# Ledger of designs, part 21: VHH binders against TBC1 domain family member whacked (wkd)

Target 1, 363 residues: TBC1 domain family member whacked (wkd), of Drosophila melanogaster (Fruit fly) (q9vgl8)
Amino acid sequence: MATAPRSLDTISLCSTVSSCPDRNGFYGGFQRTDKPKEPLSKAQIIAREKKWLYMIDNWSIYMSKNYKKIRDRCRKGIPKSVRPKAWFYLSGAYLLKKKNPNVYNELLEKPGNPTTIEEIKKDKHRQFPFHEMFLDEQKVGQIELFNVLKAYSIYNPKVGFCQAQAPIAAFLLMHLPAEDAFWVFVSVCDVYLQDYFIPGLEVIQNDAGILEGLLKKTCPPVYRHLQKHKVEPLLYMTDWFLCAMTRTLPWETLLRVWDCFLAEGIRVIFKVALVIIGASLSRHKVRKTCTGLCETLAVLRSPEEHIVEEEFIINNMMRLNLRVEDFQIEHTRQKARRAKQKAQQEAESSGSGNGHRRNMPTL
Short names: E, the ipSAE of ESMFold2; O, the ipSAE of ESMFold2 at other seeds; V2, 0.75 times the mean of E and O plus 0.25 times the DockQ between their complexes.

## First folded at step 7 (VHH; framework vhh_7pa5_2)

Design s6 (from r2 with S31D; at its last look DockQ between E and O 0.89; V2 from the best seeds 0.00; counts 0 for: pae E 3.9 > 2)
Fold by ESMFold2 at other seeds, look of step 7:
Structure s6 (fold): chain B 363 residues (1-363), chain A 121 residues (1-121)
Amino acid sequence: as target 1 above (363 residues)
Amino acid sequence: QVQLVESGGGMVQPGGSLRLSCAASGFTFSDYYMSWVRRAPGKGPEWVSTISDSGDWTSYADSVEGRFTISRDNAKNTLYLQMNSLKPEDTALYYCAKSDYEEWFGDFDYWGQGTQVTVSS
């Protein structure tokens, strides 16, 4: 296999391509499945659809006075027929679109930064290569993906374009018309994953530390194993977080996780990550076979199928009833750690100098 | 062979308290996270609470947070659930459960026979 395992790319190389798409539009790849995933009866599905449509018709009231019901219904799973509209409302994109009439079309008329445009062209054609929307460079899906990414790069020039954004935009276009997908994409990039895509990766590095602290709290033996073998979280979690799991999970699990993610925020991504890490390395037999960094990382990049199964992920993330306070404690710890590291680096630099400068305070 | 035996159920009035116990055998109790799960009449299983192998980490369903306390005594191979401020909605058959995963919470792979808790006037 390659010099380092690439979780999705390595796995997808062995995929068989079918002559027709599955129910989700996939001709092949690890996200294709022909297995039944709907345990509910037709009557139960219709009843849930009616409840969702009623809730969407009364959205402002539910958001302001009964958010718990929205959250609980998301955790049960949003019916496929109403999911696109539900995501549009959950993300707040409906308000963004109202506040910004015609802005998407105006952005499309602008030329954009030529360097950024070339970066987008390179990355868009590689998104979901086995999905019906993205097979052909001249198909609507590829055109819409380019347009959404270009519009965003102009809309938020502080970020511009980050490669990790392409799978998110493509994923949203599978569910929503282009302008609606654009505003959900803006909400995800600017609110849910705030500052993740700014050069320097400071926020994802901070969140890697938070994940490590939460793992120490919830599964100490796995935490100790990762510390022993110097398996830093950025080695496995970066793609999980930056792409919001869109390249990581089987399709039906991904949809369920996004139902929760758009309702509850980034904490869902943390919880899903903790489930994958904990379940993958909690057994003594598995840890015994993980004698070093490479073996341990391979397990995390290729988790057993049952671990990433829909109900396993959802049920176990619910059992991680981590509160906002738990995340705040770890956030504060990471801030203090970075401040100590900066002060130590400044002291080491000043100590090697002739003594003209003791401190160089900035912020 | 894994065996889990719940006890301590009974009839209580709303606002009352009850303490459940679960005697565990057939495995190294101190290596496993343990859970309480309940099943109300005509309903499916509902997760109640989970405790880590050492007891240092606990997690509760929203419906019982602040009212129930999970604990364990690894020397006695016993799991406990202290239930305070009981409501009629807490009426259920309560099960002690564990997963196949050592040192992690996982699925409910093994169950006891359950102990009935009834909250009524």
Scores: ipSAE 0.487, ipTM 0.822, lowest interface PAE 2.7, mean pLDDT 86
Fold by ESMFold2, look of step 7:
Parts: sequence; C-alpha cells; structure tokens
Structure s6 (fold): chain B 363 residues (1-363), chain A 121 residues (1-121)
Amino acid sequence: as target 1 above (363 residues)
Amino acid sequence: QVQLVESGGGMVQPGGSLRLSCAASGFTFSDYYMSWVRRAPGKGPEWVSTISDSGDWTSYADSVEGRFTISRDNAKNTLYLQMNSLKPEDTALYYCAKSDYEEWFGDFDYWGQGTQVTVSS
C-alpha cells in the first residue's frame, strides 16, 4: 500500500461538491452538469408555452378528443416553466386532489406505523443529497419528503413504504408543492406502477419477464448473449423500473422521459430499458469482451454517456414502436407462467403437509 | 467502405404510390438493421421506418404507418420502401441508413445521398 503525502488543501481542490448550484439546483453528484444547455429560440419557447397553457385550460376536451396532440407535445418536451402544471394534469392528480380536499392534511395528523416511520427517516436523507432542496434535515424538501412518504404509507397500508418510493417522491417535490406532489405520487404508485411496491414484488418479476420477451423480439443477438451468461433481468432492471428511472438517467434525459411516461405510462420505461440494453450490447466488439455475467452486467449498469443522452434515448424509444398488442401478448404469457408456478408451489406444499394425509389404497 | 445508393424517387400526385430502392455494398448487409430517414425542406431528419436484419420485425413512424411498407432482399443487398397514399407532407429527400450497431438500429452512422420524393398536384 501507499500513504498519500500531506495534502493541506487537497479536499478543497478535489471536491465534487461545488459552491454554486447548477441550473437544476445540484451542487454535485452524477446529475449535476456544468455544460450549458443549447436553448430554443425565445420565440419557440413562447410558442410552446402558449400551446401548453391553452391545452391545460381545455384539458378534458384534449384528453377525450385530441389525446394524440397531448402525447406528441410531451414527446417534444414540456417547457420548463409549464412542466410542473403539465405533470399535475397528465397524472390525473388534479382530479384526485379536487375529489379529496381534506385527505392529505388528515393523513399528516395521523401518527403512522412506528416501524415504517423509522424506515422513512433512514432513507429520506439519501435522496438527492447534493440538491439544494435536500442538503440537510432542516431543509423544507426533507421535511416535505418525510410528510409525503408518511402520508402515503397511511393512505395505502397494503404497501406502507418501499425504499424505491423515496426517490420518486423527492423528484416530484423538486417540481410541485407538497400536496400536489402527494397526489401525483399516489397516481404514480397506484396507477402507473400499480402493485409494484406490494411486498413480495411479484409484479416487477412479471415485468422482468415481459422485458425479456420484448428483447427477444426486438434484439435477438443481445437476448441470446444475456441468456448464454445467465444475466437475469432483475439483476439490472429492478431499480430502473421501481424508481421510474429517477436514479438512473442524467437529469435532462430523466425530465424528457417523465414527460413521456406521465402521458403514455409504463411502456415508456420498458422502451427506455430496451434502448439501454440494445445500444449497450448490440455491437459484436462489445459482446466479445463480455465473456461472463460480471462483464455483461457492468456494461448494463454503466452505459456509455452517449447512450443515455436526451435525444438518443427519446429518438430510439420512438423507433421501438412496439404496439399495445406486443405488450399484451407478453403480459398474458407471463400471467400464465406465474399462475402455473403458484399452482406448482401450492401442490408441493400441500402434498408435504402433515395435516393433509392422503389415503394409501392398495398398489 | 459502406455505400448506400437510393433510387426510385420522383413526382407524384396526392394519393399516388412510389417504390424506393437502396443498393447496399461494403458491409455484410444481412447482419444489419436498416432504416429509411427523410428530410423535408427546412426540416431536420425524420425517422421513417426500420427493418430487422432478417426482415421479421418492422417499425414505422406514426405519420406513415399503414401507408408505407419497408422490406429487404438480403440476396440482392437491397432495401425497399413501398409508399402508398402519398400526401404533400411526404415530400422529402429520402435516405436509407445504417448504424454501427449490428443487429440493432441505434444511431444512423451511414447515409446514402438520398432520392427526392415530391408530392404535388
């Protein structure tokens, strides 16, 4: 081993934490960027903002009679100034809040499950620790994060709290006031990611199978490589799906993916995953260097920067124009497979139980 | 050296049809997904369609789905685009494209020179 020489100012010179936040509020971490964003022209920004405000003012009409226009405008990217309100409407949270005017405050008054409260306290300080909203326990962001997660655990006690929910709630609080963020969070957890967070995590296991089937269809050589080296999808996709990419993507890509996700649902997460998997492993040169599980998994967990850039992800997920039928076929296949597995598990446990002895007739 | 040569463009009336071809050389054509991309006047490139290396999977932009059909003949190293029910909005320079990604579409790293399609009365 070697002992480093004296470093009087080494910490100040080698710091990954800046004294000034970037344009998104980050003092450090992988989602911080010092690179300037190429802006749209002032006229383009104003035109997009005006179109979005008009759609929001006429939301029910657009959703019922011109949803394609909403979807297409989400795919172009929602202007920063309008994005929080657009997400509130896209998720249906505006209806949830309107129908439940006292519920969030009532939930905050309840004590909650003590074990769940301690789990929330352990996890909340790890969310975006270099972002200005979450720097320490006294910041409003950390207080609001605790409140949203606690309220949800009481709202849906079947789930309670799942560690993967914390980054989602924190991400929403960076865009929305606490009660609005709560209702978007409820919609995401209960509709978009329905049953993902129920203990046992059976739904994410089914979705891992769906992802594998879609990969087999769209990129067979990559599928075969993963099968050869026994790289099961849960080894790389679990955090991607449970956290809705909030811990995975560069910031600008994450915002664009969420613009699409709130409009089009979980299929966006599937498409983004397929882009990462396909682009990372489709070159023969890369697969030849991935001679086993560890090498292959490392490539998937650390994709090249160009693969996760905004336009690469958005353009390639659009080129994966998988039909709703494609997802339904795989969903049906996985439901049938799961039902057979549960029936097999039930038969094995019942056949071995001392309380259910069978009669032993003559041979 | 990768070479892609498009042909079959021309002028047609709205509702008409054209069949584009792309002759490929300088690489193993049957190992690559192939795509059609178009560029309308004053616009950036727009992806139109992609076909897998074997031809068993295809994908289309929403604007052309149901009207355009991508196909390939691996024995002749040729990519095709059958365009039916053409609209003025389809007026563009059409390119065939491939990426460096074998067996996946990815980036469009190689382009032909394009063939002009003009839909007008």
Scores: ipSAE 0.324, ipTM 0.748, lowest interface PAE 3.9, mean pLDDT 85
ESMFold2 (binder alone), look of step 7: mean pLDDT 82; pTM 0.831

## First folded at step 8 (VHH; framework vhh_7pa5_2)

Design t1 (from s3 with S31D; at its last look DockQ between E and O 0.77; V2 from the best seeds 0.00; counts 0 for: pae E 4.6 > 2)
Fold by ESMFold2 at other seeds, look of step 8:
Structure t1 (fold): chain B 363 residues (1-363), chain A 121 residues (1-121)
Amino acid sequence: as target 1 above (363 residues)
Amino acid sequence: QVQLVESGGGMVQPGGSLRLSCAASGFTFSDYYMSWVRRAPGKGPEWVSTISDSGDWTSYAESVEGRFTISRDNAKNTLYLQMNSLKPEDTALYYCAKSDYEEWFGDFDYWGQGTQVTVSS
């Protein structure tokens, strides 16, 4: 009856990479799931699919006269079969593509900035390395990722390429053909995350301040803990916002968040961030173990699994009934604070030579 | 042993008012955010409103904003929901709810048996 038990160290050394992909195409990594997916009834799925196709067929009317219905159906979750088309319409990419025939192909024929091209080549292999589309340089996904990022860098030379854009483009390519993914990507980068990727990254710094102000309003004990330990928002939120959660959330949660994000804009990213911060640090037991900066950041960077589950995130962000006015108040406050800080920095720099300084965050 | 006991429901005409109460015991009431949740006939749970532990922050579902007011009395361990301008769509079983999270919402881990609100002509 006696058998040698399997050692824990031997189990830990076993690969977390599976020989077959999960239902979303992942062979490993934190976004792979072994959990079964329990969908709505087949009748409910079919009914939702029909409603979505009808809305898409009448899109301009719904967007102009019945936006609330679009938003509400996004909040319920877009059926998997319709989601790529729904995202194409939600983002406005269908109009961009229609108004710009052949532009994507023309951009691909251009050589691009050599420095930017080399940056893209270095970074594309890091995107979703355990996903079937991106396993190696010969996979179509990596080729299409390079093409989309190159085309964008030529399309918007003011930005060129920002490292945080690669996971967004890769994520879209998992759902859409390359040209459609390109136009959704353009919309996300230029409208939803407007000015996030301009060198200097000033907008994300202002949004970090907005997040902190909203946290103070919605969960003061957690805000005070972060203040006490000098945990600046940029230390934990930069990747969340610049990559639009694509590197942060479990896959099914990420899809649901993007259903809402494409309908409602950046406010969704703020609300998801507030849920993660609040739920992770709201318990006295957790805050007591977070005696300093490092312990507090560790909790925020590795949130408990239940906190980032689909229904927890969606339901709790709905409870944060933050209106456009709430964001505008904080935006105005942070804009004034940043202008004052910038003026002080420029005054201090007048006593030394103006030097080049890379302001881009490292991801 | 968390206990939540809702009361104050009843029948009213459209446009009427009701005030719901929730008596809380078995936990430190003043440490927790509290919520109201409702379940209409044939439908799943719908979040109505949440109030912070101190009462300084409140949030409402769009369907009730401007008509409902959540409040609390921490000295009496009691949560309230003042419902004005009631509509037939507000007909539901109303529950007060608490999560496991101190000073935050979370899921509805504890709730009572509910109190029925019926709005009918």
Scores: ipSAE 0.496, ipTM 0.821, lowest interface PAE 2.8, mean pLDDT 86
Fold by ESMFold2, look of step 8:
Structure t1 (fold): chain B 363 residues (1-363), chain A 121 residues (1-121)
Amino acid sequence: as target 1 above (363 residues)
Amino acid sequence: QVQLVESGGGMVQPGGSLRLSCAASGFTFSDYYMSWVRRAPGKGPEWVSTISDSGDWTSYAESVEGRFTISRDNAKNTLYLQMNSLKPEDTALYYCAKSDYEEWFGDFDYWGQGTQVTVSS
């Protein structure tokens, strides 16, 4: 739900909002889980928790000598009780916080750029409006969301604030204390989604091209359908990538995808996108009903529920064994296309564009 | 109705090779992606490999990549799995599988009886 009344007093008398939150804190919206899956047995949960706590206690060793074990355990799903701490370590925020012991509090004391502050205030109220932490301006979640976003805008003034960052920060605050959430947020914005939020948003445009090339390789009939109807990737993938799926996936799927994302990097977002695009349009019956751009976009923007279910996404993502070489080929193609396009634009005008250095998405 | 019949399993020593076959009937084989799935003793099903309808695209589980090769013969309606450098951990019942999706997505809705592969000294 993008829009809803913020007041429970108004909603509870006449709406679909529940009087009690679900196990994840949602009173309503598409991410509420009314009938959660039965958990693993108590013994299974305890065993997985013990394995995770042991890995965390020996983190440097696992990171340097046995990263495959970390990745494989992330793919199984991180137990709810240890997930916040696991994310803190996976992201490298543990080291960032250790090396910067007072920086978050110092940033909070600074006034910030007035224009940026106003942008943050406008956007924070829209984040997860049916979640218990964000119901209104007096909830601690909205206060902490403002603080994290303001601190980041001062910490990295090259970016400042991009509205796509608000759902990421809000999502992290549901799991972590504010300072820990801040350092995970810094890592996600500056490492995992490197250069995504720099004004101009040039990196997401290049990644849209990479996604298209990967779709051509892995799902040619769907690629041909999108080409036929002139459905360019930016029309459907921009929110998915900039917000790291935080407002795209059902809650349990989102948690599992983030377990993988923090271990394996941006390639997870690419793979999830490919599953959604491919599975949504892979059947001829569906493509036949998509006679144009609008019909095709509608399918991609509202994927069938079974396609975005936890096991469907995770299992099919893992079946996409895309290698680093596959991404490198597409990155090279997009870099060549940008260089040619910029040279043509320079020849047609008096001005010169500026190239921005772009790193390959990595683990 | 869909029928998948696996064959070619057996016992081999570590480092050995086997070639599995799957005869398919009851559907247009050349229209579907096909997969191999295995079940080791005491474990649940594990996806092994998938091949596109034309054979142009393949994907492998990390545990078998570089050692196993999936292929198909659409004229014979047959799926193959060439298994080289076999390890004791490859011991499993191997199934040929397909889904209702024409492409690589979805759950495996149809599979055969399986063929046993045993890798031991």
Scores: ipSAE 0.243, ipTM 0.686, lowest interface PAE 4.6, mean pLDDT 85
ESMFold2 (binder alone), look of step 8: mean pLDDT 81; pTM 0.828

Design t2 (from t1 with W104F F105W; at its last look DockQ between E and O 0.59; V2 from the best seeds 0.00; counts 0 for: pae O 10.5 > 2)
Fold by ESMFold2 at other seeds, look of step 8:
Structure t2 (fold): chain B 363 residues (1-363), chain A 121 residues (1-121)
Amino acid sequence: as target 1 above (363 residues)
Amino acid sequence: QVQLVESGGGMVQPGGSLRLSCAASGFTFSDYYMSWVRRAPGKGPEWVSTISDSGDWTSYAESVEGRFTISRDNAKNTLYLQMNSLKPEDTALYYCAKSDYEEFWGDFDYWGQGTQVTVSS
């Protein structure tokens, strides 16, 4: 299930470790960068920070009366200094925490399901292993990651723990204090990615169909190529959606995508996926070299660096211009397909039912 | 050789309308997505709108949505942009564009000479 977005080789990630962290806290791995970011002026940064702090101080008014302003400011990128607080408000976690005083601490005191606890212990080591917060087992970040994941598994026992949740929780802990990160995590898992992590993972199969339908609309030549070579969406999109891109994108792109994701919902993940699929296979030359399923899938799982760069992803998301209506149409189509599949399965099982009499052997 | 020729620009008052045309030749027009791109004075190119090969899908920049309508006539190898409720901010040189990618995003490899739209009182 778990794939490396840039390579399938974990050894390559291990071999590029620095003695000091980059500006984002990474000692190594594909999300480490020494590349300078296009700078805003100091005055522009300060002005944006002031606007964000004012919006946060008046959050209820902006959410109810001027949501377009919130969305537009998220699309521009949230200043690094205010981003954690902005995410806390965008997700609705501030209300969840207010409504549930002491609940996180109470959950930490509970033992949890032993099988689930063992799964969490195995998985926490793999999350951002070269980031300063998670570098080894003794770091506070590893302890907080275990605590958040355990608390969630008790909070929502119908889900328990899904391995795809670990990178989301770790990502949030890089930005927020543990209890705040927990409530953002609850909001993401239970609202933004509603029902994604219920055992069986049936909802992502429906979303794979929605993605395919949207691809047919936005990128017909690419859609036709994928159909020709039998490249089903689950083969390349599962990690993208279940982990909310946290294992897929370069760090600066990931932050910008999450600024939009927390404002606009899962449609952002769909749009990012469509940009990656379309840009990776949009050139005639690339499709011609992809003569089968394996070659096509390799391109999608390891997109060229320019395709996943910050401004490319954000600008092309805006160009897609997909509306809520477009998603609703595809949701309705996939719901009908799933209902038809269930009816066919029931018809096949009923045709195998027992009869009243049988012919007995004579001898 | 791919050739794209824009026409229909001019001067118009705010709130007015114009219809731009783009005559295409040198390729199978009906196989390709087509786009309008504009360049305002002192700015880089700005994507305006894209239409699919059959015309069954269209997309617009937020700044023009609801005011502009892209269309095509594959029998005449012609792309159109109907511009209504024009604003001074729409003043720009408008190009029709084609990509080898059969897509609306990415680099536009073929451009026309452009047609000037000026919105002023």
Scores: ipSAE 0.005, ipTM 0.305, lowest interface PAE 10.5, mean pLDDT 83
Fold by ESMFold2, look of step 8:
Structure t2 (fold): chain B 363 residues (1-363), chain A 121 residues (1-121)
Amino acid sequence: as target 1 above (363 residues)
Amino acid sequence: QVQLVESGGGMVQPGGSLRLSCAASGFTFSDYYMSWVRRAPGKGPEWVSTISDSGDWTSYAESVEGRFTISRDNAKNTLYLQMNSLKPEDTALYYCAKSDYEEFWGDFDYWGQGTQVTVSS
């Protein structure tokens, strides 16, 4: 008898639990697939693996002189066999680990903040509950998840622990040994998603505004529908961005998106979000049935299966040839809007307001 | 029925220019994003460019950006592709395409017959 996950009641009501795991380790949940993978031919897979291994062996040269090739190969998808090592290099974690050879183990020796530890304990059992690594508290995955999250909370006490970080850490542990996963996690939280997890969550609020402005530009009728029904971006995009899509996308799509995300940064998350929003609501037939906030939000939170398939997501995010300057324009607009709001609040209260400078992650 | 009729193809030398047109009928043209897609000899379809329903937003494949310009005339139900600085690798059958997605750059459900562009020395 296969052990069923001891998991959350709400999740178990939504899915069936299979007797054996799929090729990715899932016994159930929306990320499980029984559909056979039709990969490239064996010869094509081997050729791509060789190209990736060669790039990794010459990483500094490619990063400095031929980054476009790294990016383009990420967009094609990283072969399963080399993906963990590729992510380790793409994120810069290999340098972080070499610079800090004993730091992870030293952090594990520390007791940590008791309140933070309790928050982590509550959350660790909820991550990927149908995945073989996380079925119960005796599984290595839950132990390593606790360790990575605890270590990070001590490493960056300004953040501590944010619940949205748990699925990211768990996701990385499915691909990498614990210490390597820790350093990729540090890079993702502190560089790719810089300041996302600072209490108050001001950066995600600014990014919600950027997303709305980009939607207005690329998909105006969908933007107008959302405005008409008062569907504020934070209602649907918060989990997508804070968890870096780890709880949103089918597994194969998630892997492909992360291949791009680690190469190109947060702009990939914006583009994937725009694809989901646009494709979900761009058909007049669908908008006609979305007569209010609840109906519209339900569509965005449960997108049709074909919209989140890997080739649909990847192909359509590539068709959004949004340049760095498009994001900078929106970032500047949101900074100005928040400065205006802050000045108005200061005029009423005479209190000293804190500014928060929004940063787009550098590539 | 949706009809898309491409024209303006031909043979041109490298560095030359060509202007493609697509006459659209059977749907409300001004409600839809429109795209150009091309098929090089022996290859599958390759997205080239997309333009929003109003024309205010455009997107291009990296291989053609800076050289090609997509435009539309909603009063004439016509889509255009101005192709400058043509290269031999631009040789392809060029299709006008639309999706069932009215206001999205999405997948292409309707295609014309295509117009041949050949760039050779």
Scores: ipSAE 0.393, ipTM 0.772, lowest interface PAE 3.4, mean pLDDT 86
ESMFold2 (binder alone), look of step 8: mean pLDDT 81; pTM 0.820

